# Miniprotein binders against f4hyd7r31to219: the designs that were tried, part 1

No score or structure here was measured in a lab: all are predicted.

Target 1, 189 residues: f4hyd7r31to219
Amino acid sequence: DKIRLSAKRDAKEDEGEELPTELNTINSAGGFLVVSPDKLSVKYTNTNLHGHDVGVVQANKPAPIKCLTYYFEIFVKDSGIKGQIAIGFTKESFKMRRQPGWEVNSCGYHGDDGYLYRGQGKGEPFGPKFTKDDAVGGGINYASQEFFFTKNGTIVGKIPKDIRGHLFPTVAVHSQNEEVLVNFGKKKF
Structure headers, positions and changes below count from the first letter of each chain, unless a header shows other numbers.
F, E and O stand for the ipSAE by ESMFold2-Fast, ESMFold2 and OpenDDE, each averaged over both directions (binder to target, target to binder). V2 = 0.75 x the mean of E and O + 0.25 x the DockQ between their complexes.
[cut] stands for letters that were removed.

## First folded at step 3 (miniprotein)

Design c4
Fold by OpenDDE base, look of step 6:
Structure c4 (fold): chain B 189 residues (1-189), chain A 80 residues (1-80)
Amino acid sequence: as target 1 above (189 residues)
Amino acid sequence: SPAEEARRALDEARRYLEEAERLAEQGDYQRVIELTYEAIERALEALEIAEETGDEELALEAWRIIREAYRLMERAYRES
Protein backbone atom coordinates (compact mmCIF):
# COMPACT_ATOMS: atom_id res chain seq x y z
CA ASP B 1 0.00 0.00 0.00
CA LYS B 2 2.55 2.69 1.01
CA ILE B 3 4.79 1.82 -1.98
CA ARG B 4 1.88 1.97 -4.40
CA LEU B 5 0.86 5.34 -2.99
CA SER B 6 4.39 6.77 -3.12
CA ALA B 7 4.96 5.54 -6.67
CA LYS B 8 1.81 7.34 -7.84
CA ARG B 9 2.80 10.57 -6.11
CA ASP B 10 6.32 10.54 -7.47
CA ALA B 11 5.53 9.56 -11.08
CA LYS B 12 3.86 12.84 -11.95
CA GLU B 13 3.23 13.29 -15.66
CA ASP B 14 3.90 16.99 -14.97
CA GLU B 15 7.59 16.96 -15.94
CA GLY B 16 7.31 16.13 -19.65
CA GLU B 17 8.44 12.49 -19.51
CA GLU B 18 6.30 9.99 -21.36
CA LEU B 19 5.36 7.23 -18.93
CA PRO B 20 5.10 3.55 -19.80
CA THR B 21 1.46 2.97 -20.79
CA GLU B 22 1.35 -0.21 -22.86
CA LEU B 23 3.45 -3.10 -24.14
CA ASN B 24 5.72 -2.51 -27.12
CA THR B 25 4.43 -4.82 -29.86
CA ILE B 26 6.97 -3.62 -32.47
CA ASN B 27 10.02 -4.96 -30.64
CA SER B 28 8.44 -8.11 -29.24
CA ALA B 29 9.58 -11.71 -29.63
CA GLY B 30 7.25 -12.25 -32.56
CA GLY B 31 6.21 -15.89 -32.79
CA PHE B 32 6.58 -16.89 -29.10
CA LEU B 33 4.08 -14.54 -27.48
CA VAL B 34 0.81 -12.87 -28.33
CA VAL B 35 0.09 -9.39 -27.00
CA SER B 36 -3.58 -8.51 -26.56
CA PRO B 37 -5.17 -5.79 -28.73
CA ASP B 38 -5.20 -3.42 -25.71
CA LYS B 39 -1.43 -4.09 -25.34
CA LEU B 40 -1.86 -4.80 -21.61
CA SER B 41 -1.63 -8.59 -21.61
CA VAL B 42 0.76 -11.19 -22.95
CA LYS B 43 0.35 -14.92 -23.50
CA TYR B 44 2.83 -17.61 -24.44
CA THR B 45 1.15 -19.65 -27.18
CA ASN B 46 3.92 -21.85 -28.52
CA THR B 47 5.50 -25.01 -27.24
CA ASN B 48 8.76 -24.20 -25.52
CA LEU B 49 11.27 -26.24 -27.51
CA HIS B 50 14.43 -24.45 -26.44
CA GLY B 51 15.66 -22.48 -23.44
CA HIS B 52 15.97 -19.38 -25.63
CA ASP B 53 12.39 -19.42 -26.96
CA VAL B 54 11.42 -16.77 -24.41
CA GLY B 55 8.43 -14.55 -25.00
CA VAL B 56 9.77 -11.24 -23.68
CA VAL B 57 8.12 -7.85 -24.09
CA GLN B 58 9.05 -4.34 -22.94
CA ALA B 59 6.92 -1.33 -22.16
CA ASN B 60 6.50 1.23 -24.94
CA LYS B 61 8.51 3.78 -22.90
CA PRO B 62 11.30 3.52 -20.34
CA ALA B 63 10.71 4.05 -16.65
CA PRO B 64 10.65 7.79 -15.93
CA ILE B 65 13.71 9.28 -14.28
CA LYS B 66 12.00 12.54 -13.17
CA CYS B 67 10.60 10.84 -10.07
CA LEU B 68 11.72 9.34 -6.77
CA THR B 69 10.02 5.98 -7.33
CA TYR B 70 8.74 4.13 -10.38
CA TYR B 71 6.52 1.04 -10.05
CA PHE B 72 4.54 -1.34 -12.26
CA GLU B 73 2.72 -4.63 -11.67
CA ILE B 74 1.76 -7.81 -13.43
CA PHE B 75 -1.13 -10.07 -12.54
CA VAL B 76 -0.60 -13.75 -13.29
CA LYS B 77 -3.80 -14.86 -15.01
CA ASP B 78 -2.41 -18.28 -15.95
CA SER B 79 0.86 -19.84 -14.81
CA GLY B 80 0.78 -22.20 -17.79
CA ILE B 81 2.72 -25.44 -17.76
CA LYS B 82 5.82 -24.30 -15.83
CA GLY B 83 5.09 -20.82 -14.40
CA GLN B 84 8.34 -19.45 -15.88
CA ILE B 85 7.08 -15.88 -15.69
CA ALA B 86 9.49 -13.03 -15.03
CA ILE B 87 9.23 -9.34 -14.23
CA GLY B 88 12.11 -6.89 -14.36
CA PHE B 89 13.98 -4.10 -16.06
CA THR B 90 16.04 -4.19 -19.25
CA LYS B 91 17.76 -1.79 -21.64
CA GLU B 92 16.29 -0.91 -25.04
CA SER B 93 18.90 -3.17 -26.69
CA PHE B 94 17.77 -6.21 -24.67
CA LYS B 95 17.60 -9.50 -26.60
CA MET B 96 13.96 -10.38 -27.26
CA ARG B 97 14.51 -14.13 -26.58
CA ARG B 98 15.89 -13.95 -23.03
CA GLN B 99 14.46 -13.81 -19.54
CA PRO B 100 15.13 -10.46 -17.82
CA GLY B 101 18.28 -10.92 -15.77
CA TRP B 102 19.84 -13.57 -18.07
CA GLU B 103 21.77 -10.90 -19.97
CA VAL B 104 24.13 -8.20 -18.70
CA ASN B 105 22.41 -4.88 -17.93
CA SER B 106 19.13 -6.56 -16.98
CA CYS B 107 17.42 -7.80 -13.84
CA GLY B 108 14.41 -10.00 -13.21
CA TYR B 109 12.44 -11.71 -10.48
CA HIS B 110 11.32 -15.14 -11.69
CA GLY B 111 8.16 -16.92 -10.57
CA ASP B 112 9.17 -20.57 -11.01
CA ASP B 113 12.06 -20.46 -8.53
CA GLY B 114 11.55 -17.06 -6.81
CA TYR B 115 15.13 -16.16 -7.70
CA LEU B 116 16.62 -12.88 -8.78
CA TYR B 117 18.61 -12.82 -11.99
CA ARG B 118 20.97 -9.92 -12.79
CA GLY B 119 23.20 -10.94 -15.68
CA GLN B 120 25.42 -13.46 -13.87
CA GLY B 121 23.85 -16.54 -15.49
CA LYS B 122 22.75 -17.90 -12.08
CA GLY B 123 19.75 -16.95 -10.03
CA GLU B 124 20.10 -15.89 -6.42
CA PRO B 125 17.60 -16.76 -3.67
CA PHE B 126 15.45 -13.65 -3.33
CA GLY B 127 11.73 -14.08 -2.66
CA PRO B 128 8.81 -16.49 -2.78
CA LYS B 129 7.68 -18.18 -5.96
CA PHE B 130 4.68 -16.61 -7.66
CA THR B 131 1.93 -18.23 -9.72
CA LYS B 132 -1.69 -17.86 -10.86
CA ASP B 133 -3.66 -15.08 -9.12
CA ASP B 134 -0.51 -13.42 -7.74
CA ALA B 135 0.15 -9.73 -8.26
CA VAL B 136 3.88 -9.10 -8.70
CA GLY B 137 5.48 -5.68 -8.88
CA GLY B 138 8.78 -4.25 -10.00
CA GLY B 139 10.07 -0.84 -9.08
CA ILE B 140 12.97 1.56 -8.99
CA ASN B 141 13.73 3.68 -5.96
CA TYR B 142 15.93 6.40 -7.40
CA ALA B 143 16.66 8.00 -4.02
CA SER B 144 18.17 4.77 -2.65
CA GLN B 145 19.33 3.58 -6.11
CA GLU B 146 17.60 0.22 -5.68
CA PHE B 147 15.42 -2.13 -7.61
CA PHE B 148 12.63 -3.61 -5.54
CA PHE B 149 10.08 -6.33 -6.18
CA THR B 150 6.74 -7.06 -4.57
CA LYS B 151 4.34 -9.97 -4.22
CA ASN B 152 0.71 -9.22 -3.35
CA GLY B 153 1.59 -5.71 -2.15
CA THR B 154 4.53 -6.77 0.07
CA ILE B 155 8.18 -6.03 -0.72
CA VAL B 156 9.97 -9.35 -1.19
CA GLY B 157 13.44 -7.88 -1.73
CA LYS B 158 15.69 -5.09 -2.93
CA ILE B 159 18.95 -4.99 -4.86
CA PRO B 160 21.36 -2.18 -5.76
CA LYS B 161 20.58 -0.44 -9.04
CA ASP B 162 23.85 -1.17 -10.82
CA ILE B 163 22.32 -0.84 -14.31
CA ARG B 164 22.78 2.56 -15.90
CA GLY B 165 20.74 4.50 -18.45
CA HIS B 166 17.08 4.26 -19.36
CA LEU B 167 15.38 1.03 -18.29
CA PHE B 168 12.24 -0.53 -19.69
CA PRO B 169 9.67 -2.37 -17.60
CA THR B 170 9.95 -5.93 -18.90
CA VAL B 171 7.78 -9.03 -18.68
CA ALA B 172 8.58 -12.51 -19.90
CA VAL B 173 6.63 -15.72 -20.43
CA HIS B 174 8.32 -19.00 -21.34
CA SER B 175 5.92 -21.97 -21.13
CA GLN B 176 2.68 -22.78 -22.91
CA ASN B 177 -0.44 -20.89 -21.72
CA GLU B 178 1.40 -18.51 -19.38
CA GLU B 179 -0.67 -15.32 -19.40
CA VAL B 180 -0.10 -12.07 -17.52
CA LEU B 181 -1.90 -8.75 -17.32
CA VAL B 182 0.25 -5.62 -16.98
CA ASN B 183 -0.62 -2.55 -14.93
CA PHE B 184 1.42 0.57 -15.70
CA GLY B 185 -0.66 2.69 -13.30
CA LYS B 186 -3.95 3.14 -15.20
CA LYS B 187 -5.59 0.91 -12.61
CA LYS B 188 -5.21 1.35 -8.87
CA PHE B 189 -2.48 -0.90 -7.75
CA SER A 1 33.13 14.22 -31.16
CA PRO A 2 31.07 11.88 -28.96
CA ALA A 3 33.70 12.26 -26.24
CA GLU A 4 33.48 16.06 -26.38
CA GLU A 5 29.68 15.87 -26.31
CA ALA A 6 29.75 13.60 -23.26
CA ARG A 7 32.18 15.94 -21.48
CA ARG A 8 29.96 18.96 -22.24
CA ALA A 9 26.88 17.11 -20.98
CA LEU A 10 28.73 16.14 -17.80
CA ASP A 11 29.91 19.71 -17.21
CA GLU A 12 26.34 20.96 -17.61
CA ALA A 13 25.10 18.28 -15.21
CA ARG A 14 27.64 19.46 -12.61
CA ARG A 15 26.57 23.09 -13.01
CA TYR A 16 22.91 22.15 -12.53
CA LEU A 17 23.76 20.11 -9.43
CA GLU A 18 25.88 22.90 -7.92
CA GLU A 19 23.10 25.43 -8.51
CA ALA A 20 20.56 23.02 -7.00
CA GLU A 21 22.76 22.69 -3.89
CA ARG A 22 22.90 26.50 -3.51
CA LEU A 23 19.13 26.76 -3.89
CA ALA A 24 18.60 23.99 -1.33
CA GLU A 25 20.49 26.11 1.22
CA GLN A 26 18.10 28.97 0.38
CA GLY A 27 15.03 26.73 0.79
CA ASP A 28 13.90 27.04 -2.86
CA TYR A 29 12.96 23.36 -3.04
CA GLN A 30 10.80 23.67 -6.16
CA ARG A 31 13.74 24.95 -8.18
CA VAL A 32 16.00 22.31 -6.57
CA ILE A 33 13.69 19.61 -7.94
CA GLU A 34 13.76 21.14 -11.44
CA LEU A 35 17.55 21.52 -11.52
CA THR A 36 18.19 18.01 -10.18
CA TYR A 37 16.10 16.62 -13.04
CA GLU A 38 18.16 18.62 -15.54
CA ALA A 39 21.36 17.38 -13.90
CA ILE A 40 20.15 13.76 -14.17
CA GLU A 41 19.17 14.13 -17.85
CA ARG A 42 22.50 15.66 -18.86
CA ALA A 43 24.46 13.13 -16.80
CA LEU A 44 22.51 10.27 -18.46
CA GLU A 45 23.45 11.63 -21.90
CA ALA A 46 27.09 11.61 -20.83
CA LEU A 47 26.71 8.11 -19.38
CA GLU A 48 25.21 6.66 -22.58
CA ILE A 49 28.09 8.02 -24.65
CA ALA A 50 30.62 6.81 -22.07
CA GLU A 51 29.14 3.28 -22.19
CA GLU A 52 29.26 3.27 -26.02
CA THR A 53 32.86 4.53 -26.13
CA GLY A 54 34.08 2.42 -23.19
CA ASP A 55 35.09 5.49 -21.14
CA GLU A 56 34.83 3.96 -17.66
CA GLU A 57 36.07 7.10 -15.89
CA LEU A 58 33.44 9.31 -17.51
CA ALA A 59 30.76 6.68 -16.79
CA LEU A 60 31.70 6.59 -13.09
CA GLU A 61 31.65 10.38 -12.88
CA ALA A 62 28.26 10.63 -14.59
CA TRP A 63 26.88 7.98 -12.24
CA ARG A 64 28.16 9.91 -9.21
CA ILE A 65 26.33 13.06 -10.34
CA ILE A 66 23.12 11.07 -10.90
CA ARG A 67 23.26 9.61 -7.37
CA GLU A 68 23.96 13.00 -5.80
CA ALA A 69 21.14 14.63 -7.76
CA TYR A 70 18.60 12.00 -6.63
CA ARG A 71 19.68 12.41 -3.00
CA LEU A 72 19.25 16.17 -3.24
CA MET A 73 15.88 15.69 -4.95
CA GLU A 74 14.72 13.39 -2.13
CA ARG A 75 15.77 16.05 0.38
CA ALA A 76 13.87 18.75 -1.52
CA TYR A 77 10.70 16.61 -1.66
CA ARG A 78 10.98 15.87 2.07
CA GLU A 79 11.59 19.48 3.11
CA SER A 80 8.91 21.04 0.78
Scores: ipSAE 0.259, ipTM 0.681, lowest interface PAE 1.5, mean pLDDT 87
Fold by ESMFold2, look of step 4:
Structure c4 (fold): chain B 189 residues (1-189), chain A 80 residues (1-80)
Amino acid sequence: as target 1 above (189 residues)
Amino acid sequence: SPAEEARRALDEARRYLEEAERLAEQGDYQRVIELTYEAIERALEALEIAEETGDEELALEAWRIIREAYRLMERAYRES
């Protein structure tokens, strides 16, 4: 299992690579979301929805590159009024206030339609929708150069990774009361 | 300059990868893993600069090294 290879690499920091451990509250779309004090959960707090009013947040560090695979999960505590929760990967310069996958150099698996978005204008059919009480994971397989996503522990799809640089684990909430918990590996997957 | 910095990083990445390939022939897979990590890191530095400056040729060179390094790293993990 490639996820287990990543877990072994991610559990060892003796190679000097810092790992994602929490959500980045400095660059977050603070007007549209609240990140918890432990920086491991996020909730959409706005009552209006705009196409550009996305509550998006990156991890505090990019996914490690000195490993064969990387993986993190979210748990959907509340799917809100529209279920527009996303999990994915974005470059450091990603335009905050956009869903992962709506812009080039980003990739996102979206709960409301189950589509994959990867900066090509529109989403493509990919996996099941996901909603409240689902655990959803996102990962990078560096050996095959693929993104992969899971729902409740099962891989639901893989897509070629055409984004070549450092990528940040990214989570988005986009409608009233959407809330997710993020697991960067402190809890067993 | 950015271009000189990117070329320097790419040359170092290539050197790490070539040494890793040599060590793989000798079965020293722990050192292969170490050197492929270094190759990837330096190649990503070059790739980032190349993409920011629009140097697609350099970007493709860096990306080739990255893919080759990961393939060698995967071999080293499997055979060690």
Scores: ipSAE 0.545, ipTM 0.817, lowest interface PAE 1.4, mean pLDDT 85

## First folded at step 6 (miniprotein)

Design k1
Fold by OpenDDE base, look of step 6:
Structure k1 (fold): chain B 189 residues (1-189), chain A 80 residues (1-80)
Amino acid sequence: as target 1 above (189 residues)
Amino acid sequence: SPAEEARRALDEARRYLEEAERLAEQGDYQRVIELTYEAIERAYEALEIAEETGDEELALEAWRIIREAYRLMERAYRES
């Protein structure tokens, strides 16, 4: 509650910056994921045969910089076979077949292990696992220069924002039938 | 050149930040918020060019301005 309220106060619609509103279907891991027609959900429909068969998708716009706090959420509708769902932040140039945090200049909180990944391919203990019916959030606190992640409205951890430049809200699915809904702020968190 | 553009953007970001600091001392927090947004925007422009050109020094300097601007912005929102 308090975090969701803070994120809403601090995300003043700055009159000059376009907010993330939907998933970018143009630059996506075509063939591994399906984005819904409303561009607010993603499903992994394929069988993952390789560790790089990741269904990753970014928001259509980067996180705004003209605010104190940015925040978005996913809702895990289906954890699929493995629950290898990730939420995080990535650069525009991010490889569309990687989990957020597997590449340099990215970070991600992963549901299967609850670990944080931040560019070294090695996860570190961070928060609880998340699965079906969990709401999981990712945010940037620009005042503290931190990434933060949430589970069911509670902060599970924070890390220093060591990534520079514009960052895209990023979601990944990796095993069959994983399905997430994305909330970029159109719905009350 | 991209390098000259980045340097101009960074110099503008500094001027906005310095003016925002002066206005914060005067208690004009609304204008502090506006100028810190401008400082952040121009510093990010410089940062993007610096990342593309591999100018690590310029990138570090832009990042310093961004952090200072956000701290001043947070102060202005807290005091307003």
Scores: ipSAE 0.323, ipTM 0.725, lowest interface PAE 1.4, mean pLDDT 88
Fold by ESMFold2, look of step 7:
Structure k1 (fold): chain B 189 residues (1-189), chain A 80 residues (1-80)
Amino acid sequence: as target 1 above (189 residues)
Amino acid sequence: SPAEEARRALDEARRYLEEAERLAEQGDYQRVIELTYEAIERAYEALEIAEETGDEELALEAWRIIREAYRLMERAYRES
């Protein structure tokens, strides 16, 4: 199942909507991650892990809504010791020490089990695991009101989007040496 | 009040959507797309206030406008 990513064109004027361009370092005050100087990569730096020691970071702006689809990717540079990398979408008020999808008003596709989490306390079987050297994408189809996720350019699943408000592209790392690069669309997918 | 601001935003969203629908019947799809952008923005403003204040009726009104605006936008892109 192969998809042509971002096929609806981003050839738009600035419609007065600020777009995600980088990771938000202001609200990443936890001691669990380091964001690169260009704000397009993140690495988990802690070695003494607890369930609430998630290195989660949102984009600097919510996903745009003046479009039919939105999409971004991560590249897994290092899957670390546990492979607990996630990609998803969260509301602005999301707790910054939790994986996306562990709390209400969030959704996340997780690399270590391939499960989808959407704020219901349990993961659901969803897609393949993903690990080092994988490119993994997350998107919103506004026309159908669905989240969709990709692995290496292929859609792995779609789920109804039950969250109605603005959503931030979100990535998380949670074990020693996990590191991801983020592509908000500056590079072709 | 927040409720008055949300109602104002919702009323504006409805007006944008109604005009977009009228222009769609005339085949002016570029303007339809532009008006659906504005309708969606205003409806999202109302929706965010409604969800923060727990006004589910207003939230559902805003959400219906948003869904209809996206359907019209999709049609406009398809027909262009």
Scores: ipSAE 0.762, ipTM 0.915, lowest interface PAE 0.7, mean pLDDT 86

## First folded at step 7 (miniprotein)

Design n2
Fold by OpenDDE base, look of step 8:
Structure n2 (fold): chain B 189 residues (1-189), chain A 80 residues (1-80)
Amino acid sequence: as target 1 above (189 residues)
Amino acid sequence: SPAEEARRALDEARRYLEEAERLAEQGDYRRVIRLTYEAIERAYEALEIAEETGDEELALEAWRIIREAYRLMERAYRES
């Protein structure tokens, strides 16, 4: 509750900064995922043939910097076959066939294991697993220079933000029928 | 040049931060917050160019200003 309230105060459109509002379909790995017409949901439709066939998508804009805290959520509508859903932050140059945190200058909280990934190729224990009907959030605290993640409105962990520059809200799906809805702030968190 | 642009952006960011610090001592937290936004924006511009050109010294200085600006912003929000 308090985090959701603070994030709403600080992300004001009033500072002339363009906020994340929808998923970027232009740079999406269109071979592995389908983004909805409203650009607020993503589904993995293919059979995962190779371990690198990740359906990753970024927001259309980076996280705002003219604030103390940024936050977004996903809602897991379907965990698919494996529940290999990830939420995190990546640079604009992020490879659109990797889960967030598998490459340098990225981080991600993954639903299948509950691990945090931050570019070292090995996950670390972080929070609970998440699956169908879970709401999972990712945020930046700029004052403390931390990433934080949430499950069902509760903070599950924080890590140092060691990545510099603009960061994009990022979601990944990796197994058949995984489907997530994204909330960039249009709905109450 | 990109390097000259980055240095100008960094110098502007520093001036905004210094003015914000001065105004924080005066208790004008509303202006402090605005100046920290300007400092952060200009320092991010400097940082981006510095990362592209490989100017590590400039990138480190830009990142210092960004971190100081956010700390000052947090103080201003807490004291307002």
Scores: ipSAE 0.822, ipTM 0.943, lowest interface PAE 0.5, mean pLDDT 90
Fold by ESMFold2, look of step 8:
Structure n2 (fold): chain B 189 residues (1-189), chain A 80 residues (1-80)
Amino acid sequence: as target 1 above (189 residues)
Amino acid sequence: SPAEEARRALDEARRYLEEAERLAEQGDYRRVIRLTYEAIERAYEALEIAEETGDEELALEAWRIIREAYRLMERAYRES
């Protein structure tokens, strides 16, 4: 199933809604990650010691709401020593030192176990693991109020979206040398 | 006040949704889609204020409008 993007289409029809275009470098913790100059890639720069040293970064804008679906992808350039890469959605106030899905009002699909985390402490079996050279996507279906995720172009799972309000596309890295590239839709998926 | 802002936004959202429903009966689906955009935007404004102030009743009202607007938007895209 090819994902049909609607985010850029809706932005052209309603010029009043700003779209995610890059990673937010103002709110990122400089001690855990480095964002590239073009703001479309991120690398973990710390040692994985505990559960409060996650390198988390949000997009510069929340996912648009004047559309039926929203979607973005990451590409895993380097899975690092533990493969603890995540893709998901978080509220603006999310704790930027925790994996998406470890706290309330967040959702995350994690590469090292393939689990879905959604603010309940434990992960749930969800999809395949993902690692180096995988393209992984995350999206919102507003009509059904679901999050959905993909691996290499194939939908791997859907989960009810129990979070109201604006949500930011979010990526996380958590072990030495983990590095991802982010595609907010400037390149065809 | 924040409560007055939220109520105003919610009232506007409801008005946009009602107009979109009328236009759907007339088959004017491009205008339906644009009005659902406005309804959703105004309802999200009310929702955000309601969540910041802990007004769950208002948040639920806004959320119902948002869900109804998305259902109507989906129908309008399908039929156009």
Scores: ipSAE 0.791, ipTM 0.921, lowest interface PAE 0.7, mean pLDDT 87

## First folded at step 9 (miniprotein)

Design r4
Fold by OpenDDE base, look of step 9:
Structure r4 (fold): chain B 189 residues (1-189), chain A 80 residues (1-80)
Amino acid sequence: as target 1 above (189 residues)
Amino acid sequence: SPAEQARKALDEAKSYLEQAKELAEKGDYRRVIRLTMEAIERAYEALEIAEETGDEELALEAWRIIREAYRLMERARRES
């Protein structure tokens, strides 16, 4: 509650910064994912043949910096075959066939294991797994320089933000029929 | 040049941060918040150019300003 309220307050006081509003379809990895016409949902449509056939998508804009807290959520509509859904933050140069956190200068909370990934292919224990009908959030606390993640409105963990520069809200799907809805704040959290 | 632009942006960020500190001593927290936002924006511009040019010293200084500006912004928001 307090974090969702602070993020909504901060987004109203920033009269000049462009906020994330939709998924970036231009850089969407062709072939593995389909973004909806409203650019607020993503579905993995292909069979996962290889561990690098990740459907990853970024927001159209980076997280705002003229605020103390940024926050966005996904809703897992379908966990698909494996539930290999991830939420996190990545730089603009992030490779569009990787889970957030598998590459340097990225982080991600993954649903299949509940682990945090932060630039290494090995995750660390972090929070609960998440699946169908879960709401999962990712946020930045700029005052403390931390990433935080939520499950169903509860903070599951925090980590130091060691990544510098602009960061994009990032979502990934990896197995057939995984489908998530994204909320960049247009809907009440 | 990109290097000159980064230095200019960093100098502007420092100036905004110092003005914000002076206004914080006066209790003008609304202006402190605005000036810290400007300091952050300019320091991010300096940081991006420094990362692109490989100027690690400038990047570290810009990142110091960013962190200090956010701490001051948080203080001002608590006192307002």
Scores: ipSAE 0.848, ipTM 0.950, lowest interface PAE 0.5, mean pLDDT 91
Fold by ESMFold2, look of step 9:
Structure r4 (fold): chain B 189 residues (1-189), chain A 80 residues (1-80)
Amino acid sequence: as target 1 above (189 residues)
Amino acid sequence: SPAEQARKALDEAKSYLEQAKELAEKGDYRRVIRLTMEAIERAYEALEIAEETGDEELALEAWRIIREAYRLMERARRES
């Protein structure tokens, strides 16, 4: 809980950077998701009988770097038929038809298995599963160079951040009716 | 050229970091925080160009500066 509050204070103190405020509808995976008019929620639009097509979307700006921590949350409105919702961080060039963590230069905490994926071919045990009505957070600790994730306000795990460069907050939906709301900090965590 | 731009950014980042270290010895932590932010920004610029051009040596130099600057920023915020 302290990490969530601290991330907010650090971001406020650095007014010299543009911050993530909404989902990026220009470079998102077209045809597999719809983003709400306020650009703060996303829902999977297809029936996915074969599992190939991920609805993935990045924030409109990368996480700020002139601070010690960054943090954002999603709220799982609907876990759909498979519960394959993910939260994570990706480079700008990330392939938008893949779950965060399936490819190099990405990291993702996945709800259906609770595993962490970071471009190493397999997920690894990491935290609890998460599903409908859960609030799940993702953050960067720049001092320790770690990603950290939360479930319902509690840190569930930390992992070394092996990715250099700017990283975008990223969310994914992957089965029928999956829907998440995203909080980039306009609402208190 | 990209290589010249990356080297310039890296040299500026090094300069900002060294200035921040000197101010930390004098206890001027507010200015340390500002200078580490500048060092990080310029080193990230060098890092991104180095990764685009495949210059891993330059990328590692930039990354070392970035990590050092974050450590110094953390100390400065703790002291203030």
Scores: ipSAE 0.791, ipTM 0.924, lowest interface PAE 0.7, mean pLDDT 87

